# Designs tried in a protein design chat: VHH binders against F-box associated domain-containing protein sdz-33 (sdz-33). Part 5

Target 1, 300 residues: F-box associated domain-containing protein sdz-33 (sdz-33), of Caenorhabditis elegans (q9u232)
Amino acid sequence: MATVPFPILCLPDFVLQKSLKLMGVVEHLCLSILSKNIKQLIATLKGYPKCFSFKFVPFTSLTVVGERFKHFSFRFDIDESSQNANLRSYTDEGTYITLTVPGFTVKHWIEHVAYVLCRNNSIKLVLWEPNIDEVYEIVKDMRTVEVVIVSSEIQSCHLLKLFPSLRYLGVYKAPISAQILTYNLLHLEVKTKVTLNDILISNCSNFSISGNDVSDKELNFFMRSWIKGSNPRLTKFYIRNSLRVRDPYLETVLFQNIDYIETHKKIYWRTFEISRPDGTKADVMWDPLYNSYFNMTVQH

## First folded at step 1 (VHH)

Design f8 (framework vhh_8fcz_2)
Fold by ESMFold2-Fast, scan of step 1:
Structure f8 (fold): chain B 300 residues (1-300), chain A 123 residues (1-123)
Amino acid sequence: as target 1 above (300 residues)
Amino acid sequence: QVQLVESGGGLVQPGGSLRLSCAASGFTFSDYWMNWVRQPPGKGLEWVSGISSSGDYTTYADSVEGRFTIIRDNDKKMVYLQMTSLKTEDTAVYYCATEPYDYWGDEGYFDYEGQGTQVTVSS
């Protein structure tokens, strides 16, 4: 559909610039489609917040995340024969503002949105279906991909080959391979089942696990292994348990054959310190009532 | 469809008290940890407090420990922050938020957040 003409396009440059500074993101995005000069002017406006990341789902949506966790969500309607795409912005009232440009593909829209709204060079990709090659072709020439979330099965060799700048990886559905576990990530987040052996071979700096039922005996083994020098790059290890009916973690089991001290004690919050022979220390904290979490943070 | 609506902010003198409320809709409230985060003027977001899905476990930032209490009512789909002994440093916009979202850095992000309620502590 063709965009409705805006009266603002008839204003003198002086008035136009003042008016642009008072408009919202959807209005700026619409106006930038109508004129190359307006697109350039909007892109240089000082009032736009720096974008943190792009979330991209190639079938249906693009989300731009800005300052203060504000997000702008857009949906793609794609013509399969031409690959032309319309961009729809969802309003608070449940209606769409449709942006249509002849010949625009999903890639053209992502480039346009990135140019107008995003000033950082980093992209976050959310991969819902195993279409990684199609996504790669869209983003390869645009921005550095530092964050990837996979909610479906993807070959680990292929993922790491396509995104060599990857620093942060989330794995929500797929089983984890040893190749991913041993890769030197800054952060690995896992919502699928992991074993003690998976934890021990991991080379990430920050390891977050959700939905696993890890025993106090397994955590004891991990901590004893860490004291002996395992996981040398680890700065934080976090487990979120969602089951409430498990037996509470026992201090005597968690720290069996470990020299430890208690550093803070509150009724729902206790912190303990463990040390390596070289003097490196780590703080250990867990939920003493429900085992809802376990946290281990290595002191710098 | 997820909505979080904060209320209860206002102007209060140092040493005073305020109770903030957050009304949640559009998700299974009883399945999620709920958090309060704040943004002081000219500063970034600070995590303040969290409460477990059942309400049986609570956590607090060191700066508010012993002064603030987080409470939830799963039947009413509400979370509250009872603030006492307020200091000028507590001046901020306060936001209700669900699960921590950002495992990717020092700046915590949340899956869903509300529009906020302004708390001003001044004499």
Scores: ipSAE 0.000, ipTM 0.187, lowest interface PAE 12.0, mean pLDDT 71

Design f9 (framework vhh_8fcz_2)
Fold by ESMFold2-Fast, scan of step 1:
Structure f9 (fold): chain B 300 residues (1-300), chain A 123 residues (1-123)
Amino acid sequence: as target 1 above (300 residues)
Amino acid sequence: QVQLVESGGGLVQPGGSLRLSCAASGFTFSYYDMNWVRQPPGKGLEWVSGISGSGGYTTYADSVEGRFTIIRDNDKKMVYLQMTSLKTEDTAVYYCAKGEDLWYDEYSGFDYEGQGTQVTVSS
């Protein structure tokens, strides 16, 4: 087991805090297991970035991401018979230190790392295989699951039942269902094929689509529908089109039967303003050279 | 498979200049924001600069603004970092990073880092 000098636990809080500031992340994770007071002190130390992302790829890895892309990367060594797990803490050169605590499972490590390094306990899950029930058992006692990336066939009913606080969803390979489309998501990212009808029934605030070839006629229909009150929760709509040679979007087609104002014209995009009858305005922009993207942002 | 290969690092005196290059493959390059991040000796990763998929938007960390310029060439699938007025504090391994498909803040994610290229600024 890890040896911690007994005398350090007897220091006055100010001296102890000063000593802890000289130690690294591995030492902080080790020491925080030994004392509730040290665990709380380490969690309040200046020097660790704010936790903006707690990314868990089930059973393989854990990444804590803070501001300015400061991050800590971990991997799990799992004993399949006991389900006990060791945590590998990776250095910038790809070397690692193995942290061992008797009886610790993946769940114990996730809870410990989240508490020590992140007081904001929002979790990002990346599900490459449909292990939803197993993942739920690990994360169910944590604060919230806000972000899930799905890259395989997963049932939407099951996902929403287990993670009712879901705010951000990425769908990479699974077919998208009406249940997911109509759910009150803050952010929906889709890499699979979607129809214009799928877009029109969506109830998310920020809708990002990639890998779909969307025509200027389809975008015109969408914008006219939005003006008439479709997608009432929408704040941002973004499309990245397939990288293939295609005719440029035509302003006359995009804004057919729409009152609009051009606000900016730049080399790589043009920006236009459209309005609803109630006075709500949106900025529309796209790449005029290659149609590589289309962006619509509702003004607040 | 996604690959990012950095090059152009080296030894340079304070006040000097270097251009870093990153060759990308295995994904639709123009779809994704590209970033440069660095790791000074004994410190964590620090985001340096970002450029949008179209090249129309660029952002810089306060520490490098006015000294560094990020550019991309979508036809060649390259992103570059032009560094001028280099300081000893710029000594780090520099990594090219592909932007994540899911963002809740612009600084919250990149999902792949390359091998890195060492920049050493010393007299």
Scores: ipSAE 0.006, ipTM 0.224, lowest interface PAE 11.3, mean pLDDT 73

Design h1 (framework vhh_8h63_2)
Fold by ESMFold2-Fast, scan of step 1:
Structure h1 (fold): chain B 300 residues (1-300), chain A 120 residues (1-120)
Amino acid sequence: as target 1 above (300 residues)
Amino acid sequence: ELQLVESGGGLVQAGGSLTVSCAASGRTFSSYAMGWSRQAPGKERELVAGISWGGSTYYADTVKGRFTISRDNAKNTLYLQMNSLKPEDTAMYYCAADYEGYWSDEYDYWGQGTQVTVSG
């Protein structure tokens, strides 16, 4: 049950706006379904997240999460016969209110929440199920900018055809394709197996790899290739190695046949600078005791 | 807090059937999305099946058409009906619950598992 103060609809605009500023997100959503004027007023308020995460699990259950400010989770109940959906907003400790609008589907709610709470149509998808075509039908009029894949059955290359606005991709369980690696992503995070060749053909700006054990010899080859002009879009390259006792990277192996300058030295990290012939510089940093990470940041 | 206890595992011959159950204790079972994950020795854990509050289901391709997940909110119990079992289905089967209605490696609650062994 949503409790909405009906008399607020009769207030002058200046009093109404002041009253709305004192209310929380749940109250704003309740009021936003009452009239177009209130919906527009709420959408102009400050302090709301600028994008949302949609977690699609079974097609009767979606979670919407704010990205920039307070975390707000909402869930959907779908009527199987009509495909009409109710939005549930949970309070702390398990109670919820149900928002109902005649004829609203999951798609209508997603668009409404995005408009009211962040005034844009940008979304992040987190996918646990392989039926991305069904998810696409729900979000096709939204701008999907981020996707995280946690299911091994999802074909990551198919995402580029469905979501051309994609800028961030996380691939945690699914195989990674050459089409994904060569696409102009801002951020690519991979927790599945990648090869040196996969790294060399990547065209993303920020490449983060974890769960892979990469040798100092392989990193040397990568750095020498970067110096020769590989990975021209790369701004950041990060590897988190497996957390096991292993020999630390050797400076003499990492920088074999590379001209470099050491810029900082501490027990748990060292920073070195390498350069391309064109003057482009990069900072290289790793954990010299435990070999737990390797980081390379291109200077601009 | 929600507690999960699996049961019903055992030895079954290839081509046979088995049902595993997960009994939940707690006031909020009906508010959770529920799932079954499995792990064989030396292999990564995989999500096998999931079910939402509304009864919508997910199945991994490896089990689709053979396994059926269901829930009984009145009994606070989750079921996995496994048909046409194969030796490669041999694993420890874990019940999991997620309050946010999604399945990932970061479930809110896990059971201790029940062993399913399929012989040739």
Scores: ipSAE 0.000, ipTM 0.183, lowest interface PAE 12.4, mean pLDDT 74

Design h11 (framework vhh_8h63_2)
Fold by ESMFold2-Fast, scan of step 1:
Structure h11 (fold): chain B 300 residues (1-300), chain A 122 residues (1-122)
Amino acid sequence: as target 1 above (300 residues)
Amino acid sequence: ELQLVESGGGLVQAGGSLTVSCAASGRTFSSYAMGWSRQAPGKERELVAGIYSGGYTYYADTVKGRFTISRDNAKNTLYLQMNSLKPEDTAMYYCAASTLYFGSYPTQYDYWGQGTQVTVSG
């Protein structure tokens, strides 16, 4: 059961609007179910959320990310039989508020939250155990699905058929398939192991890898291949190594048979520039102390 | 406050079946996500199966097709039916409750039972 100050509902609109601007996302959501007028006022006052996401694990969990210096999220578990939703905030994750709205299903809650908190026509889905067909039935008529994160093995062909507008894909547990690697994604994030061949056949623009220990010899081969025209859509390639301390990348191995220029040198990072014959340049940076990351960014 | 008590463990031969139960006492069992985790000697604790308040289920790849998780909210009881048991299923099995969510990783549980030992010979 949600409890909010009753006198707030009796304030003149200009005072109410000022009061709402001082409240957080949990308070806004609680107030938005009390009346049509309050719902509309809160929708008008919604800030500049960078994105919002719906996490199916398999119950619905909603995370709303604000501006660069503002982070807020809430999660809710929906019990359709009792018509209750239990909300938990980022700042107070140990407590929750129970909201009851007669007739509300998981789909109604997702639509309500999206209306109140977000202006975007696109949504993000996070799937930790996929019943993709059931999730699709919930979201298919609501908004464009552009971002999907999966933590289990999926049928790549089926996923791409259900979500043809997919721009970002995160793969956190299952092996990555050639169908996904060769698809025209804007961003592919992989937290499972990938091979050099997987990197070379990838057709995404931004490729982020973690949980891998790609060798300096393999990175040298990749960079030489890029110089010769491989990965033509690539704008950013990032690796987060699984070990904080390991055998260090050797500059002489990384850049063997590559013409390069060092642009910056610091204890925790070094930056180098490499070029294609056509004049396209890329910045290469890694952590020389811990080898914790490798980053390559293609210049416009 | 929620308290969890496991029962039903024991010795079984490979290929056999066993059901373990978890009795919950206290408030709001029906609102918790419930799970079964196991720990074998020298191994990390592994999430084996989970069930959410809405009835959705999760199974680790190692047990998919052999184990069935279920809950009875009227009796405040969680069950794990284990079929086609293998020697590698030998472990201490723990009942757990979470107000957040669970999958294989990261799993966050608010309450744990003391565990029940399952030994598969064979």
Scores: ipSAE 0.000, ipTM 0.123, lowest interface PAE 19.1, mean pLDDT 73

Design h12 (framework vhh_8h63_2)
Fold by ESMFold2-Fast, scan of step 1:
Structure h12 (fold): chain B 300 residues (1-300), chain A 120 residues (1-120)
Amino acid sequence: as target 1 above (300 residues)
Amino acid sequence: ELQLVESGGGLVQAGGSLTVSCAASGFTFSDYYMGWSRQAPGKERELVAGITSGGSTYYADTVKGRFTISRDNAKNTLYLQMNSLKPEDTAMYYCAAGPYWLSTSGYNYWGQGTQVTVSG
């Protein structure tokens, strides 16, 4: 274990600003705990990353995602007797340093990191255990929770009650309910079993599916239903397939009784266009070499 | 969790080329730093190349100028193009994902590896 041995900086603000611009995220975070002036100055600089989201795995880690999706991960070392938390920060060289502030809890660290590094008010929660009420108590006063990933069974109605601003939901190890499917999410990602009926009743804008065996016949039915007006809010429908498991997508089955145009053909991807009677168009694409995905994107 | 599966290894003659691929499953693939490490029998595991979510790359001095790392976020696939192969490049090649990209310890997820053998 190492504590960051920062020397005391006794520089005028303009010289300090120049020095701070040459430092990395870890150095900025360390210096921000030393004084209110330095904390405010670093927050003004919006050090890299400028944080578009927090990824919070309760009680174990925190990831800050910045511009161009560069990210930094931190781990919490919690003293069970005091609930004081130390923050372990990994450097780009693969070493780590431990930040210690007397009296800081996990909540204090999340607030501090958000203030110093982040410009948006959005939090992404990753729930490995069904401890949603405890997590809610930590985040409710800090930021708007717009993104949740559940990897355990959590009551859908309870989840939506606690996080009414939810825009993105990932369901990795939980059954999908009609309440989730019909909720007006911007993005729903599912890694559990999804039926054709589930797809047809969904009210999300972007629907991503993984680990499902949706047949070409079912995709054909879905596309024909979309052409007739189903899923009016849909902007993107995406399926990610496990490697070496999927049979090749068959153009003749996928587009049976559908008028379509092939717009691009390459060894590693193909794109087709389908249209509604009202002129709304969608691009359908997949990779014919590995069949690793199926994508349908509605045009503007 | 993120799952990684390597492919494309094999036997190649010295001076030849080979591309190994790593397929990932998981919605946050594009958020991970990705890398390739290798391990020859009796040697320590060496980080060969790394790539950030934004596309910045790192190469070990032993492979700089010969190897090219790239990623396709639409396919959830990581590639390592290996040119001008030497017998010293013979090793198990492992795909990796994690929060930092400049060292082996920065990666938390690893594949099972794919063998590359260079005759010469």
Scores: ipSAE 0.000, ipTM 0.081, lowest interface PAE 22.7, mean pLDDT 73

Design h2 (framework vhh_8h63_2)
Fold by ESMFold2-Fast, scan of step 1:
Structure h2 (fold): chain B 300 residues (1-300), chain A 123 residues (1-123)
Amino acid sequence: as target 1 above (300 residues)
Amino acid sequence: ELQLVESGGGLVQAGGSLTVSCAASGFTFSDYAMGWSRQAPGKERELVAGIYSGGSTYYADTVKGRFTISRDNAKNTLYLQMNSLKPEDTAMYYCAAGLDYEEWYGDSEYDYWGQGTQVTVSG
């Protein structure tokens, strides 16, 4: 599927659009670099994702999340002297196709791929201890940036200063700091160790935690604190526990001294409603068999 | 549609070996973190082994040194090689898949599960 069908350039627009709908991602990218008209036509097609990830280190790469959980991975082959970049498209079989456009830098490719494949695109940055200033020069003019940083705490704080409008931050490997926790984010995702105190001081709207083993006593304390007015910006709190957790949450411990209403009871899912004195309600959903998750969603 | 189909389970004597496999379809297998979990009657499900898109692996303490997880991206297949099997390894074994955008960093989150394959160790 690495061929460009040149006769397609001579087809009437409606036949061209119908033909393009039958082609795959690699063919669309190949055709999109040939003319502005074809680029625009491909950008109007449905079925492509609204987001993609840009990675730094060990290689500069781009991942696009497609329909039906398809992932398209691309790597950049950069000429250090000119900063001109070729894009390598990888297939499921581990083979690749190289896309070349004279004068294209990494920034040009990111903008092009986002335009062609991602409608109302959201760009996710994945950083492994890179030079943040270099990253900033590539992405500073882009409209939507979601950042995932696994670097040291110092670089995370510097990143927040460079991107003061940042709304989404992921911390996967770096130690979490109070400065990050108290920052006014819409979404904070943490895949490193987090304590109850870290949760209580967080100032984000949507807090997602994974890889942490939070006890039913700690969750009870958090819920009782929320009822008393803690975490005023919180709209969603999600924990994905390690599947290695052997002790199931006990309802009697989890909701001790909390007035609740059970709304749904199934083998793998239970849902409870809790309320603040001011009438604000939250839905608490959790896995009673495997403790695989705990989810709290605040009703507005 | 994303599908995970386990096979290779069966009855084996204590001290024996068995390989279970998981055939994956409907997604770009090489970009996903994959894992094996098991559940014995009356016990909770536990993650016994995981392999990230970049090839790094995880093993539960109960199986370290005895079990080996591997993947064949060309065949879209996940494997669990089980050696020195014990009666306490008797369980239903489930294949799992999760999105992993970071090959070397971060924990895999398993979002999708197969129907399982039964492994019974006698003796």
Scores: ipSAE 0.000, ipTM 0.171, lowest interface PAE 11.5, mean pLDDT 72

Design h3 (framework vhh_8h63_2)
Fold by ESMFold2-Fast, scan of step 1:
Formats: sequence, C-alpha cells, structure tokens
Structure h3 (fold): chain B 300 residues (1-300), chain A 120 residues (1-120)
Amino acid sequence: as target 1 above (300 residues)
Amino acid sequence: ELQLVESGGGLVQAGGSLTVSCAASGSIFSDYYMGWSRQAPGKERELVAGITSGGSTYYADTVKGRFTISRDNAKNTLYLQMNSLKPEDTAMYYCATEYFDYGSEDYDYWGQGTQVTVSG
C-alpha cells in the first residue's frame, strides 16, 4: 500500500496509537504484519466487531464478514499448488485491493485477521462439503461458536467432538440426526425438512426453521405439547414455510383447544399469548398477509 | 436488485448431453461464488457444482467427472455442461449465489430454475 507513511514505526507508542486510530482496516492489516507491538496496539482499538464470520468453501475462497451492522468484506485468492494466499479488500463500488505477503497461507491470514479484527476470537464457519478435518486444522486455535452445515455427508458426532464450544449450529441438508437435535445448543437453525417428531425431541433453546412444510395442525399439536411441558429448554421457536398458502382461518386451527389472548404488541404482526399451568407464558405471532412466518417466544 | 435467469433446459435421452446457462446482473457476478443446485420432485435440494471468482471448481460426488461448471465474466454468464446424463439427473436446476452473515439473514440469491428431464 503506497498510503502507509514509512517513518510511522519510529514513533513513540502514545503517538503511534493516536496515528493508528486515523487509519483504515487495510493499513492496519499491513502495519500489523511488520511489528508485534503494532499488532497488539491495533488489536486494542475500538470500533471493530467482536466476532467475525469466516465463510469457507473448498480451498478456493474465504469471506470475512463483521457481526451485526458492521461489515468488512475480505476474500482470499488461494493458489492450491503453492498454498500461498492473497487477501482482497472490497470497496463499496465492487472494486478491490489485493494484499500479498510472501509465504502467507490461508491459515496465516485467518490467524492474522482473527487476532487483529476479532477481539474475542469467536468465529462462524460455513461448510459446503465434508472437509471438516482440514477446516479444523486451520481454526483449531480459535473459538468456533457457530457452524453452518450445507453438506449432508458431515458426520454429526465427529463435528460435535471437534467443536465442543459450539453454541449455534445451522443445518441446510436433510435428514437431521437425532444427535444434533438432542444436543444442548443455544441456537439450532434448519433450512431443510423437519418432522413434528424432530421438533418435539429438540433440546436447543432457540429453534429456527425455514423451507419447511410443517402443517398448522402439527403446529397446534406442538403448542399443546409445549403447554404440557415439552421442550423445557425452548426460549424461541421460529418457522417460515415458503410453500405455505394463505389461510384465513389460521387462528382457529393454531389455537384449537388452547386458551389464548390477542395482545396487539405489533403493528404488522398478529400477536397472542398462551400459558402453561405453572404460569409460564409465551408470545405467539405470525404475519397476517401470507401466513408464511410463525414465531413463539417464551417469557422469562 | 440481483437477477439470475436460467435457460437451456429440456428433454434429453439417457447418455446424452445438455448445457444450461445463467445470465446474472453485472456487479456481483465477477466477485461472488456461483453455483448450480438441483431439486427433483419429493427430494431435497442438492448443490451439484460451484465456482469461485478465480475459477476454482467444486463438484458433488453424484456428478463428478460428468458435469463441468464454467463462467464467462465478460458476458456475466454461468454454465453447466452436463454429459452422460442419467434419469436420476432429472430435476429443476437453479443458478445461485450465496452470502451468509453471522447471526443475521441469509443473502442467497436464486433464479427461477430450468427443467432438465432425462428419459430412458
């Protein structure tokens, strides 16, 4: 990068820290390679997300995205023959700047970027094929809190053994194993078919389902089961059925043999309240136009 | 908004060949991961092939050695060349690009699909 002032490494620490706060992410990544002291100083700067998403596809590209409302879009060009990797930094116009460091592999870049930009060393992985052992070798020294599985060939017990700190799991291929469903996850996201039985045996706190054809009668059965004590760890349940036909009688079907109250908590969504005999309450809501979204949140 | 339009599907005899194409809106095509997924009636969606901005490719084991994915960034077009077609390859074929945010919405973009039917 021609924009980096060459005498900056000779400045006293307090002047250097102030100067670094005026620089962009590309300059921070470049300078952090040159000095361990600068790398540590940059890692203490405010304004960077605490957690980054690493999207890993089979040895061809990686995308780094910041958590929530902040996005720093980086991609890696990998040379499989030399194992060398170049980092691309993207602009809002869709153009990019390429960063090259002799001898840097994908692992070197991931470790460097994670240290500089991911303050709590928490990452999300997206796995497109059954390459979990090779991905693990890259990220084993980092705290993986979220994994998204696109390939059905990834073995559940092996995944859970490699990532014991896993809190969020996404599954985009059926069938979903009982090992995944019964595991003590904080969040399970499913973008594939599930059965009523899969829902009832699930042991996660937050269960998000999309691209599913669970019927309204099955959702009624689930709600009646929850009222009787099923899914004791459940705090949030979300389902989107993209194949759903609008049903003007949805309220009648969903609340058959359930005591409920409409609460009017939202302008667009219809909102209702149901209760367990022990006094535990849950908010139920859905979109009134297409009936494509169903949400249930347990009150605490 | 991103637009993906598939074409080139049709009826073909077992053992035959067919090429499907995807025309994409400009600014995203050259920089993003592109792929082909398929879904047969009553079956789960399957990712069959992927290609990076740099041209590196991935294939599902079910199609490896028979299908070839390629891209033409100057024409903003993605291709899937399908050889030695089997009745089991009968499906709606979808052009896709993908992007996932941590803890937020999925920004995957999908086309309308093109039907491939293999008789035989």
Scores: ipSAE 0.000, ipTM 0.184, lowest interface PAE 13.0, mean pLDDT 72

Design h4 (framework vhh_8h63_2)
Fold by ESMFold2-Fast, scan of step 1:
Structure h4 (fold): chain B 300 residues (1-300), chain A 121 residues (1-121)
Amino acid sequence: as target 1 above (300 residues)
Amino acid sequence: ELQLVESGGGLVQAGGSLTVSCAASGFTFDDYAMGWSRQAPGKERELVAGIWSGGSTYYADTVKGRFTISRDNAKNTLYLQMNSLKPEDTAMYYCAADFEYSGYDLEYDYWGQGTQVTVSG
C-alpha cells in the first residue's frame, strides 16, 4: 500500500471529508495530474472498486462503485474549454475543485480517469442523448467496454454495430426490437413495457425488466413454455417492479397447469420449484417488500 | 440501519400547493437515486417523480409541469413540491431509495412509511 502526501494541494474541507469515505479516490485523482511518476504510482494501487461507469447525459460524469453497499460516487464535470475538469462531492454541490491541464481534451480526461481508477476492469457507459459516434471515437481505444446503458432502442441497434463484443445492455425507453432481443447477450435490462412475445424470443442469459404490463397469465404461459424447452440460454429472469405490490398468497393464476413444489414459505417471501422433463430445475420467488415482483433462477 | 421518514402531508384544497419531505439516514444518501411514488386506496403504486445522484429527473405524465422533485445532499433530504393540486392527487406518498448501480436504475429497494396527501374541494 503506497501513500502520497496531500499538503501540496489546497483541497476544500468537504472534499477532504469525502475522500475519507472514498479511500483516497478524490485525493489520488487530484494528485495524478501533478506528474507522471505520481500518476503511475497511484495506478498501481489495487484497493479501488472494480466497477465504474461514465455517464454521457447533459454533462459528463463518472461513478465508481465496488460492492453494492460499499461504493464511491463523485461527479467529474469537464468544462467547455476541455482544459478544466470540476470535481464535486455529492455531499456538497456548493464547492468544487478545478483541475487544469493545458491541451487536454475530453478524451484525455476520460483516459486519465480510467487509467487511475480502473487498471483491468470493464468500463460501463451510460448514454442518455449523446452523439453515439462521438462517444465511440472517445472510448474505442479502451477496449474494456462491456456494459452500455442507453435511453432508446434505436441507439441500442447502433451500439451493437459499434461494439459487437458487448456483454451487458440496458435499454430505458421502448420499443425493443427483435434484433436486440435475439442478440447473444449475457445480460439484458429493459426499463419499459415488454410483451410475452419479447420474452419468448429473447436469447440473453439474464433478462431483467421493469414495468407492470406483464400479467400473471402471461408469466404462466412463459413458465409453461420454458418447461417445454423455450429460452435454453436463460439463467435468470427478473421483473423488478417496486411500484407494484404482489399478494404473497395469491399464486393460483401464476402456476395454473404447472406441477410445482413450494420449497420455502415465510410472511415476507415464498420460493417455488418447477422442473423440465430432462430434470433441469428453476426456482421461482418474489419479495412482497416491493423489490421483486417475479424472480426465476435456473438451477445448474 | 437504513431509515426513510416522510413528512409534510395533509389536507389541502384543489388548486393549492404542498411540499412533502423525506429525511434519510443509515446510508450514503448522495450515492442513491431517490424517488416519490403514490398509492390511492384500491390502486397500484405509481412512480410520480425520480431524481438520480447526478441531478437528472423523471416525472410521470400525470404530474409533469405541476410537481418538482429536488434533493439536498448536505441534509440527506428529498423534496417534492406539488402545485396546482387536483382531487386525483389524493394518495399516500412514499419516499424510495435505490442504489444507483450502472446509472439510471429506478428499481427502488427501500420504502418509507408514507405521508398522506388529501386534496378536497
Scores: ipSAE 0.000, ipTM 0.178, lowest interface PAE 12.2, mean pLDDT 68

Design h5 (framework vhh_8h63_2)
Fold by ESMFold2-Fast, scan of step 1:
Structure h5 (fold): chain B 300 residues (1-300), chain A 122 residues (1-122)
Amino acid sequence: as target 1 above (300 residues)
Amino acid sequence: ELQLVESGGGLVQAGGSLTVSCAASGFTFSSYWMGWSRQAPGKERELVAGIDSGGSTYYADTVKGRFTISRDNAKNTLYLQMNSLKPEDTAMYYCAAEEYTYEVTGYSYDYWGQGTQVTVSG
């Protein structure tokens, strides 16, 4: 257990509130488990931003995202028979502090951390080999806004049914389904094979693709389709190509039968502007040296 | 907390070999793009090698054919095997990790380690 200053605080409320504002996340968690009154007081501070990240397998962990890119990572030590869990907080030196509350499960800890530290109940799930029903039981009282599926396939209809608040989906290994592509996601990230047809039927606002070999001919077709009104919700389309040699993107192929203007030319990137008949513009950018990426951003 | 810890740097004679390693913790290593960058005194930092989550690799022209980047996802460790070392390879070598992002980041990284010094004599 962490050493905490004043675990039974007898200070006037004003002085106590000012002291608590000077403490960090681990101190707040330690104090919150010592006294119900202190727990309530710390909860009123609402000091930490919206982002929780919960990883399930290969080990169960929780990350709280603080200000200035500060991350506080916790790992769960679970007793298989009781499902009681201790929370481990790791230091910069690789040592850890263990927090224990009799009867607490992973679910209790997530709810406690969210209540005490976070301004909202939004959570990001990172799933390697998901038993999605088991994960849902743990986080069902949270608002699941992001899911990343790393190493396995999840049934699309089941996923969307369980997490109706889903805004961001990442799919790193499993094939992507039409149900996911046509869903009203704010962000869709894929590291699996996608076809031109998959891109054209997508209904997300931000579509990011990695590890794919989309040709300049296919990108030309997509851009011509966008000019004609396809993908009306699209705000950004990004491809990170595999870090292997591929045929270079040719300007003449990319913009065949497209009216365009070059706006910027640098050694590692070139930027062009294309327009719809209604005046909507998009910026197109790629690196001419390695073709490591292609980016299209709609101007609003 | 995401942490990258480099090791394996040291003094090597020209023509020698050295392997530097990067131990990663606090993130889903296998899903990240990983890389090695270096910076010599008075020079700009340069990306020398990269490896994506699928195992595809990139090498700067200055090191292609001499350096080999690899990853061990079971050990959360990144490696750079450096062969046929030249005095111009002398630099501080940094391990870098990049999470998938909405931005163009081909030569920028989300996270950096503290670095490990490689010095090639002769």
Scores: ipSAE 0.000, ipTM 0.189, lowest interface PAE 13.9, mean pLDDT 75

